# Designs tried in a protein design chat: VH-VL binders against o60147. Part 366

Target 1, 175 residues: o60147
Amino acid sequence: MLEKNKYLYIFRHIQTNQVLLSQGNVLKKTALFQLPYPLQKPVAPNGMRPAKLRKDHWVPLLKVEFPNESMFQSVFMQLLNYRKYRSVQPLTSDLLKLPIPVRRRKIMRQEVPNTIADLADILNKEKFPENSVRLQLSDKSDSEYADWPPSVQIDSEEIKLSRGFREKTTVDEAR
Key: E = the ipSAE of ESMFold2; O = the ipSAE of OpenDDE; V2 = 0.75 times the mean of E and O plus 0.25 times the DockQ between their complexes.

## First folded at step 17 (VH-VL)

Design kh1 (framework fv_dargistotug; at its last look DockQ between E and O 0.70; V2 from the best seeds 0.71)
Fold by OpenDDE, look of step 17:
Structure kh1 (fold): chain C 175 residues (1-175), chain A 120 residues (1-120), chain B 106 residues (1-106)
Amino acid sequence: as target 1 above (175 residues)
Amino acid sequence: QVQLVQSGSELKKPGASVKVSCKASGYTFRSYWMNWVRQAPGQGLEWMGWINTYTGEPTYAQGFTGRFVFSLDTSVSTAYLQISSLKAEDTAVYYCARGTPYLSYGFDSWGQGTLVTVSS
Amino acid sequence: DIQLTQSPSFLSASVGDRVTITCRASQDISSYLAWYQQKPGKAPKLLIYDASKLESGVPSRFSGSGSGTEFTLTISSLQPEDFATYYCQQDYEYPTFGGGTKVEIK
């Protein structure tokens, strides 16, 4: 029986710090639909949903290895739900005082820490077996955005950065 | 059990309109996007577009803009495809299929299909 | 749009035969490819997703392989119920289907 997918890849935009979830180390172009559609159609770095995926604008944020696909799917869907939930929450008074472009930028800057915090919260609630989840970060300091449950083992090695990809292939290394 | 049930066959004249329904059950409706796929008689599968079941945002494939409208009634977990100004070339079986743009798990659940026949 | 080219369009085979169907993508789509089976008068059925993952409930005689631009669906031993039309589908971009491969009785 073939191994099912058990990897979560998260990418961030190099300018806007927007976040995309991926089941593979290569981003789907349709991954952009994770981002909200603006009233006015802007292009990055103005935020929101770009018209086209520019792979060179996205870099790895973290990689998560789960014990099985079921756990992966559960966490993946919950992360999306958390994002949706945030998107419908009332804006704070401080944010409402800001011009819309500034407001959007400020919200986007919080996507990385929010996503990491969401992941930790979800994993805390799931109560997976100890050290059953492997977490690798591009920047190890990003792990400080959350308290991680015993189920999470943080890799001592950081992800090697590759725009548009989570992991470099042998071909990529030869370039 | 995941199930998509579509409305029955339709016979229409050119210029008329048709509305096909796709009722979902056995899963959280808003967690998956609904795709529409067309298959003309004796032909292959053609993706028409999808609708975000959470936001209601439709996306139409090239060639399926204008006369084709995706809509939802989330209260009854139902997606709709409306085709206006029907043409003979619109004669086909139309499928709804569950999927998502975020994951590559294919269209894992399909409606039984709705035959729309356009004839004078 | 990404074009998927299936080969062959038609395939005649006998029960017990090993059947191979190829799907070529116009560009690199990584592993974001699925295979479907469709019988006359029925909706398509998902067989393989993510190029090589077997959908739940699908017999093990079905397998998928490939990445990038070349993909293959294999039926190790063709059964009577396997005579149908098979489609590949990519979802790296907006979904597109191959032209289909009809597997007929020899």
Scores: ipSAE 0.783, ipTM 0.900, lowest interface PAE 0.6, mean pLDDT 91
Fold by ESMFold2, look of step 17:
Structure kh1 (fold): chain C 175 residues (1-175), chain A 120 residues (1-120), chain B 106 residues (1-106)
Amino acid sequence: as target 1 above (175 residues)
Amino acid sequence: QVQLVQSGSELKKPGASVKVSCKASGYTFRSYWMNWVRQAPGQGLEWMGWINTYTGEPTYAQGFTGRFVFSLDTSVSTAYLQISSLKAEDTAVYYCARGTPYLSYGFDSWGQGTLVTVSS
Amino acid sequence: DIQLTQSPSFLSASVGDRVTITCRASQDISSYLAWYQQKPGKAPKLLIYDASKLESGVPSRFSGSGSGTEFTLTISSLQPEDFATYYCQQDYEYPTFGGGTKVEIK
């Protein structure tokens, strides 16, 4: 048994702040289908799906270590459900008054805080053992988007890799 | 128990249409996408595309844009494959298979297959 | 599209033999590869996902290994029920299947 623990990897788009979830440290191209509205659709008001996965545009947001596959899978599927729920909600009147490009940018900017809040909400409800879930962030201030249960140990060290979670997926953060 | 049950075999003439159904049970239908896979007699497996069971958005593999249409009836947890203007080369077994683009967990449940025979 | 080349396309083996089947990808696909078993007239059955993880209910004599471009399915001691055709499949991008490997009785 070489690897028993299971990691959730969450990526952020460097320009749009859209979020992608991954079971591995390399994003698969079809992860883009987590984004419910393709860029090709002129009437899609919520966050847009890029036509292709550009590896240089996706950087680490956070990594979560779970004790096993079952816990990982439960949390992963719940995060997807939260995202699906948001993607079909009616837009507010204030958002509808905005020009479409501005509206889409504002909606996409919420994906990071929303995903972090959703993760914390799920972990608060799941009742995992104390300190059994390790969370590591690229920017520790992002933990402030939520209240974390005792099951979560927030790593004091930020993710320092400028090349993502694995060498072949890295993007220069100096852009 | 996860189960996918497909409609029965079809014998068709060229130019006709066929609609294959795939009834899902034992899981939350809208949480997993549905794939369609073709296998011509004596041939390997060919992915035709998938449909997002939550939104109904289909994606077709290259070569399957046109005469092939994926659809859903979520009220009965059923996915459909419709093939129009049938040709002899459409003779194959058509499988539905559960999977999603987000995870690499494989196609962990398959329908029994539907043989479509197109003969003049 | 990502091409998957399986080898051999056909092999003959005896009960109890150790069998290995290889799958080579035309580009780096990380660990995003699955293996299926198919018997005549039946649907494919998932054996291995994510290169090396055994599907629930699959006998432990099946194992998978590899990453990047080279992958192997191994059956440590072939049983009568293992004579079938085996397919690899990548899902790094839009799914594609290998051409298959037919395992027959010697």
Scores: ipSAE 0.643, ipTM 0.848, lowest interface PAE 1.6, mean pLDDT 87
ESMFold2 (binder alone), look of step 17: mean pLDDT 93; pTM 0.956

Design kh2 (framework fv_dargistotug; at its last look DockQ between E and O 0.54; V2 from the best seeds 0.68)
Fold by OpenDDE, look of step 17:
Structure kh2 (fold): chain C 175 residues (1-175), chain A 120 residues (1-120), chain B 106 residues (1-106)
Amino acid sequence: as target 1 above (175 residues)
Amino acid sequence: QVQLVQSGSELKKPGASVKVSCKASGYTFRSYWMNWVRQAPGQGLEWMGWINTYSGEPTYAQGFTGRFVFSLDTSVSTAYLQISSLKAEDTAVYYCARGTPYLSYGFDSWGQGTLVTVSS
Amino acid sequence: DIQLTQSPSFLSASVGDRVTITCRASQDISSYLAWYQQKPGKAPKLLIYDASTLESGVPSRFSGSGSGTEFTLTISSLQPEDFATYYCQQDYEYPTFGGGTKVEIK
């Protein structure tokens, strides 16, 4: 029974590239609270927390299968901590030179690679058994954002999830 | 061991205010959100809202806005529920419960509850 | 808000009986459902989370099943300590509870 909750799904916003973590292939509406700025307006394109979850705006980034629930929980919580840590870090001089809108866009663009890098770093530190963690990406090239430890086995097949849904349907593939 | 300890029972008159405390121990306080649940006598459980223990951001359920205020003292790992302008209908047991909006693990730890009685 | 409807509201049973409680959601909530037990004068206790995962320390006679809109809590063999009120709770959206099911001694 403890092995049931051993999957981590990571979704990205199609416009802002913001990232949400999920224990299931269906995003909770409350997953939006992972985003730092609660605001109804402006909407998600401005890099803030939208009032409502639009499932169709979120696409799968990757899926991770862990050996057990304990490992999943550990990694999940650490990922959230990494995100929090980054949010409080001072901006680099390069970013400070940019106009605020440009700066925000640049930061948002980095969320996907940062999340992937965070995951790899966490897994490297955890030193799980060899090939005990299975990683499936929507885009295999995303695996290049990090060096993966021996515990991680990258799946040769890309993730086949529809936007905010469990499985890709023929209709979803046509979109 | 995870433990949530709430303040004692309260007897108040209508129009008064009450502040219930919930002290957490046995875990990292900022890693879980604190939920508040109300249960009127002989009635079911009602979610009042939660507070982000990291940021202090409160979220209130419908019907629990205005007179209800969630707050924190992170230095002592304590969450607070304040109810102002008390009404007779506020008579209930109030629970704090540990949870998170990010995961679906339920409310795995509860305070013992605080009875608030509002009577003339 | 998502509404959860429990059935039955009251259930009379004897020790050793198989007990089944149903929780219906007003919309698809995937597996984001929990079950709680509450005894008089006590705080609720988590039994099941994610529809079917047994909380640590909970007896194996408790089990949960279902997904989407229909969920079930089962007690395979009712014990004397199991007479209580049971609640389902969803957290797909802002948390809401079912109305409760009181399991009484027949």
Scores: ipSAE 0.828, ipTM 0.911, lowest interface PAE 0.6, mean pLDDT 91
Fold by ESMFold2, look of step 17:
Structure kh2 (fold): chain C 175 residues (1-175), chain A 120 residues (1-120), chain B 106 residues (1-106)
Amino acid sequence: as target 1 above (175 residues)
Amino acid sequence: QVQLVQSGSELKKPGASVKVSCKASGYTFRSYWMNWVRQAPGQGLEWMGWINTYSGEPTYAQGFTGRFVFSLDTSVSTAYLQISSLKAEDTAVYYCARGTPYLSYGFDSWGQGTLVTVSS
Amino acid sequence: DIQLTQSPSFLSASVGDRVTITCRASQDISSYLAWYQQKPGKAPKLLIYDASTLESGVPSRFSGSGSGTEFTLTISSLQPEDFATYYCQQDYEYPTFGGGTKVEIK
């Protein structure tokens, strides 16, 4: 059996620092459904999910190389579950005192460090083989949000930043 | 193990309503979204929309906003499609299908289909 | 509103033949494409997802390839049970299906 490596791509919004997970290097337009704060929640009565995916607003945060699909699926779904769990927890009284736009900004700015910490927590709890998972970041200092298990090799080279999702083709833009 | 069982065929007159059920078993119902897909006789597959089984939030494809309503009863792991003011053009097989917007894993489980016939 | 164009619409082939079905998307959809088989009177059955990954339990004679705007489903050695209509489906955006390819076995 020869299983192919599978990549988890994590994107960051350039303005809000919200985070989206992806199975490919191009973000699906329906990825926006990952954003857990729908309209009329106490944290964001007007919601925190944009109406449309703006390709030029999402840039690489990190990618993770797994040796197979099963490991990728497990980690991907657990990351989504961590975000769901966090979204149903009571807000602190300090957050509730803030104007709604300020509250939204504070919560969104936690998504990058929270996602990185969640990823590391999942990988620390899983029994993955040593050096079986390669992590590459756009900003290597972001690895400092967590302690990584022996299963993780942090790539010494940073991801070259690419605005949007992929170089557009002239044919696609003419449609 | 995953199974989607739909309600039986329906014969209706124009202007009536119909409610199709899709009962899920063998998995955690609220972990996957439910899609509805229409297939008119001799025609291809047409995505009607989906419903988020966790929140109950429906999304309708263009052309299915108005007379079509998706709903859930999570206590019995069941999704519903209601069609009001039936027209002859609504004659089709209606499928429920399990999926998710988060990953590109396709619709990996389908109901057996419910034939709705609208004739005078 | 991504349109998928399948070709051919109809195909007649013999047992043992290699069959290739094409699906073209109206815009770049990366690898976000699935293939389904539907036999008369039955629900569609997932064959391939993410352009090229076989669904569990699908025979290895089925394969998928492509990315961007052009995708193929290949049946390397057609079997009698492969008589069906085949559909592609994108899920880059809200799902849409191709028009289908009916495969008749002589």
Scores: ipSAE 0.621, ipTM 0.838, lowest interface PAE 1.6, mean pLDDT 87
ESMFold2 (binder alone), look of step 17: mean pLDDT 93; pTM 0.957

Design oi1 (framework fv_lerdelimumab; at its last look DockQ between E and O 0.43; V2 from the best seeds 0.00; counts 0 for: pae O 2.2 > 2)
Fold by OpenDDE, look of step 17:
Structure oi1 (fold): chain C 175 residues (1-175), chain A 121 residues (1-121), chain B 109 residues (1-109)
Amino acid sequence: as target 1 above (175 residues)
Amino acid sequence: EVQLVESGGGVVQPGRSLRLSCAASGFTFSSYGMHWVRQAPGKGLEWVAVISWDGSSKYYADSVKGRFTISRDNSKNTLYLQMDSLRAEDTAVYYCAKDEGHKSGWYFDYWGQGTLVTVSS
Amino acid sequence: SSELTQDPAVSVALGQTVRITCQGDSLRSSSASWYQQKPGQAPVLVIYGSNNRPSGIPDRFSGSSSGNTASLTITGAQAEDEADYYCNSWDSSGNHLVVFGGGTKLTVL
C-alpha cells in the first residue's frame, strides 16, 4: 500500500468541475470546507457547498507523488492559498459582462485549469530536484494547461480512478 | 478617487449587537472583494473578515467566527459587518479595506479612516 | 494559524538606511505587503508583492524576501517616515486567512 502522506490527489466535481484537494486517495468530508460557498446555499450543480460529501459526484483529476511529506505539505498549503485568493480576487472583464449565475458557473469551470496552472506555478517556484515529482493525470491533455518544471515527471499512463476515492481496481471495474 | 467611509461605530454593552457600514466609491465596487480589519487601542492590526465580489464566499478570523457576519449590497456600493455577541476584546477601530493583488501577492490598496467600536459595561 | 513576527521598535538616524524584517511561515507561500500607519491615521500601503511600490510612495521604500522572511527597507530615512509599520501575508490555515505582523515602531532620530 502506497504511503498516502506524500500523495496529492485532486478531484473534480462531475457536474460543476469544482476542485477538491486530498492528501491520499480517499476524499474526506472535511475536504468540503475547501469550497468557498456557504453551507446554507443549495448543493451542486448550483455550485454551492453541499452539506454532505457525495463521493460519487467527484472524480480524480490528477495524482502527484512527492519525494516526502514535507514537500507535499508545502505544495498543498500553497494550492489552498491560491484557491482562497482566487475566490476573492478582482473579476476579469470577461466575467463582469456575464449575468451572475452564468458568471458563477464559468468561474467554477475554470477551477480545473486554474488549479493545474497553480500547481505548475508552485512547483516552478519550489525548484524541487529534477524528476523528483511524479504527475499522473486522468486526461493527459490537461497537462497542457501549464508549463511544468524539470522537477515534474509526467506519467505517460493516465490515472484510472473511481469516483470519490482511490485508483480503480479489478473490483471497481466490475461494479 | 477611491473612497471608503466606515460608519456605525459607537459604545455598546457586552452581549449586544452592532452593525457597521462601509460606503465605497471611486471604483467598481462589485468587482472586488472587501475586507474588515480592526485595531484595538494601542495595538496592532487584526484581520477580521473578507467577502467576495458577489458575497458568495466569506471567510472569518477564528476570533469572530460565529459572531460576526460580513455582507455587502453591490447596488448600494456598501459593505457591512454585523457584530453579534460583542465582547470587550472586540473594542477597536474597524477599517474596511479593498482587496487587490495577484496569485502570490495580495494586499489592501485602499483603507477607510475607520470607525470606533467600544464594548464596555 | 501562522504568525508574523516583527521587532516592536527600531530607530534610524535621519538620512540613514533602516531595514524592518518580518518573519513567518506564511511568507513561504505568499508575498508580503507593508503598511505605514501614523498616529490617528489609517494604514497606507507602501509595498506589495514583496517589492512593488504603489503610486505616490517614495522610491526610498523597497522590499525584499527570502525564505520565511520579508523586509522593508527605507534608504535615506526622512522625518516623515516615523510611523508604525506592519507586514502582512496570507495563510490558508484555519485561524486567519490574512495575517499581520505585530508592527514595528520606527523612530527617526
Scores: ipSAE 0.238, ipTM 0.754, lowest interface PAE 2.2, mean pLDDT 88
Fold by ESMFold2, look of step 17:
Structure oi1 (fold): chain C 175 residues (1-175), chain A 121 residues (1-121), chain B 109 residues (1-109)
Amino acid sequence: as target 1 above (175 residues)
Amino acid sequence: EVQLVESGGGVVQPGRSLRLSCAASGFTFSSYGMHWVRQAPGKGLEWVAVISWDGSSKYYADSVKGRFTISRDNSKNTLYLQMDSLRAEDTAVYYCAKDEGHKSGWYFDYWGQGTLVTVSS
Amino acid sequence: SSELTQDPAVSVALGQTVRITCQGDSLRSSSASWYQQKPGQAPVLVIYGSNNRPSGIPDRFSGSSSGNTASLTITGAQAEDEADYYCNSWDSSGNHLVVFGGGTKLTVL
């Protein structure tokens, strides 16, 4: 609450590898609107029903520090729009050969590399100052999904789970 | 050959509803995102809506959001546009379009002939 | 929320070269596609990916891009090229996935 909102936090789902974007280091329920979950029942146009958020299933993927709010908002909106663009692209022939449930799972498994590649593509196309954007990963090898512009400084230290975004001590992690 | 054939256009009064259909043939319909694009008389092209291959993602132009619903039935190779609360401004030729896919832009390689919707009085 | 801006009309003498331009911030992140529309007909794709020509489109049509500008060039314009031309992109920064330019009416003299 005391700091300016200049951070982009990206989470991945432990099991599905789906990705959620966040301004804070704790996911808000509204982040669920980023997920393409089918609704059980139709809802009114102004009242889309989100899936339930279970915070212990989402772990840090990466964190990005921007020098100002405007850069953060631009990149955040672009990442969401890249996901929309990908969602309406035609299937490749290898995906078409799969049964629909398997196909959807394979598409979800692509979200981590796709999101990292999209982030890099956005940053390469923006004209941000050299070393103005700091990137920290939970797994440094994930930076290999993309080529990064001079504006990005990749932190040598990885995000550790105990130092990560999730609250300490959840019921399902107590022994 | 790839064919897209729109139907369901006509003359309706404001506030009424109309459902457009687009019959697809000559390609694997269920593997493509599909679009509706409209053109008011004497005006340019205006994108209306898109639906993903399985219907799980749908996006709309602001001018129609909340009033129009895009849908598809992959077992019938048919794209739909349900238009509710029609306004005079919705008067246009409505085209369905197929996106062949491109990594950095749109690639609408096939279009239907269009169906005219007139919303009068 | 970036618009694609096109000149509303251009003219070219038969056999001469003409360039139709399309300008907007969305072109920084999106390649352009170009559509030809003759009276009473549906649009026809003539260029995609900024500079690629689909099968069946004459060699006289070519595309290019630089910065926030995309161009459609017709070399050796023919009478049949008289049409409206629309550029198209996606907009990674806006509210709409699909953006069309306002169109350019090409008159072949």
Scores: ipSAE 0.806, ipTM 0.920, lowest interface PAE 0.5, mean pLDDT 86
ESMFold2 (binder alone), look of step 17: mean pLDDT 89; pTM 0.926

Design oi10 (framework fv_lerdelimumab; at its last look DockQ between E and O 0.07; V2 from the best seeds 0.00; counts 0 for: pae O 9.4 > 2, placed apart)
Fold by OpenDDE, look of step 17:
Structure oi10 (fold): chain C 175 residues (1-175), chain A 121 residues (1-121), chain B 109 residues (1-109)
Amino acid sequence: as target 1 above (175 residues)
Amino acid sequence: EVQLVESGGGVVQPGRSLRLSCAASGFTFSSYGMHWVRQAPGKGLEWVAVISWDGSSKYYADSVKGRFTISRDNSKNTLYLQMDSLRAEDTAVYYCAKDEGYKSGWYFDYWGQGTLVTVSS
Amino acid sequence: SSELTQDPAVSVALGQTVRITCQGDSLRSSSASWYQQKPGQAPVLVIYGSNNRPSGIPDRFSGSSSGNTASLTITGAQAEDEADYYCNSYDSSGNHLVVFGGGTKLTVL
């Protein structure tokens, strides 16, 4: 198994497109606390923060390999800060005119491109060594959401993760 | 023109605390990591701490970990170093340095003039 | 944490060439930067990215790297080049992200 401590995995919810960050390839229950909205019933997709983590509802968005855990931690914390910042920003006029359920769905749909853009922005500011960060995406087209610094090497192969956790193995593919 | 100006140095007894400041100008402060580097009298340069551009990440040399706290106020373009439980070996000129990266490495393109901290009984 | 080692002192005759070398494992994966420090002054960046000169640094300063070593070369040393020189690199082995060499005192004869 790969060292989990230097790997950032980003998952998206298959229905709501909400995003969760993970250190390593296994989602933890505590990841739900990343969601910027209060706990609501019912669970997703109608709720914004489910009471329980359904790992099978989450698919990999991207994988980032850092040279070490320190770099990972730096970027991870910054990503969380970006998310928090967005959650407290005033809503635009376009959003305010929408019913609350519709508004929430629209906001959630923006999480994927926003997160990718955030990641690129953070990496641009960090000025890591050239080709020191390896980015692998579930959909290579998602890389177009941002301009990436020279420190980022985008993998030509798409990410191979099971829903919610761990890399796919030959056994998994046979299922 | 980039300027870094340290302040807050002085003479302090062991076990006491001191807070250093570094006022930055001439560049977008909030876009760069910042470092503290110190130099004991007649000795070499020693890296002390780094803080990320937004303050979300902080790392320290083992020699100061648990005792020193690096922080920043981007609204004031100021870098801080809170030094607690000071020891005689902490005696040094303390420099703030601007972080910069190039391809395969990091470096410090600008330094302050430094501020002297003397820890003595 | 990784260490960088330098000779504590070197000398060069006026107008001659001198090389100051830095050695350490961090240099295998990270570019070296070099800093000049004159007595009573703050360090000044003279070389970064192994062989890049900041604006204002004379072209007699150059850098090179090989394996776990990095070198600062002064071709045609001038009297004003007398100073302490420190190498620096990024340490990817842990949380101590930055490492300096012990410094080299350059005397111009």
Scores: ipSAE 0.011, ipTM 0.601, lowest interface PAE 9.4, mean pLDDT 87
Fold by ESMFold2, look of step 17:
Structure oi10 (fold): chain C 175 residues (1-175), chain A 121 residues (1-121), chain B 109 residues (1-109)
Amino acid sequence: as target 1 above (175 residues)
Amino acid sequence: EVQLVESGGGVVQPGRSLRLSCAASGFTFSSYGMHWVRQAPGKGLEWVAVISWDGSSKYYADSVKGRFTISRDNSKNTLYLQMDSLRAEDTAVYYCAKDEGYKSGWYFDYWGQGTLVTVSS
Amino acid sequence: SSELTQDPAVSVALGQTVRITCQGDSLRSSSASWYQQKPGQAPVLVIYGSNNRPSGIPDRFSGSSSGNTASLTITGAQAEDEADYYCNSYDSSGNHLVVFGGGTKLTVL
């Protein structure tokens, strides 16, 4: 009865459209380890792990509510692993035709649809109880990247906050 | 003709370091993720590490994490494995392997001949 | 789980059919690949994507998968097929991206 609901928070970078996964509604600096290592003299846009977390560069993409910790941890680990798997795949022929800066941008732009598709794939294969998982998106049309299992209840209301998933404080109101 | 040739194996004491190399030819090395896989004498295959096409993503088995570093030099078509703080259980033949990529799974279509690392007091 | 289980040894009479199995939860999300290894040699890919043969692999080798199980079938086994056979998969649920089975020693009688 006193069991807490657990939330998965997914952020999108405002420029690169890269994705970060978080168990908290505010990103921690350690989330940056999900980004690739810096390349020597990289070409812009970089997309590589920065030294400093710019919280104003990361906006809500979606939030998932799980009924317990074990479901959350299973899905979180699988999503991270799917991203690792995709990061080490060989380049496709369409990517090989592109100049390196354009190629890297295209790879980064695939992260949003890929993450959403991977989330749905995981939820389908886990066979969770009907309506046990609540999904809320910043852009509800993003649900169209995947076919969702009966376990997922998609919230009709979009996420309205433009920075982070928490309500503003008195300090934020002074801005 | 795809070729992968490992080198740098040898006999070392525990706590020492070795650097393995894998020279690649016959394919566009910079387009592929590359793997190290090892096999202890009389034992099965154990995945060690992978590196992305540009070197920006690297992942390791738990048994080597923090001690081994995978790297690549695409200008030399060479894959590397830096092995620090070696232990007796690291004794194995080390193979480099190429992942051709095919759907959800692995497709290690070419392997090197392997290089033996022996960690012994 | 992330473990792939194979029988450690299997025997087949020359010219007969044998099936080598690989079982684990990772196979629900991953295709299997199969590798043949002869003593003192590097592994050789014989099946990828659960059921595809690379060029140069005899058509007596075939693969299949269902649920959490993948199978390698050799029809008309020949003496040269005597080897160790390993399956592998992508592991979405563990810390290791690549998981190999423990291997099956095939003996051709």
Scores: ipSAE 0.777, ipTM 0.904, lowest interface PAE 0.6, mean pLDDT 88
ESMFold2 (binder alone), look of step 17: mean pLDDT 89; pTM 0.925

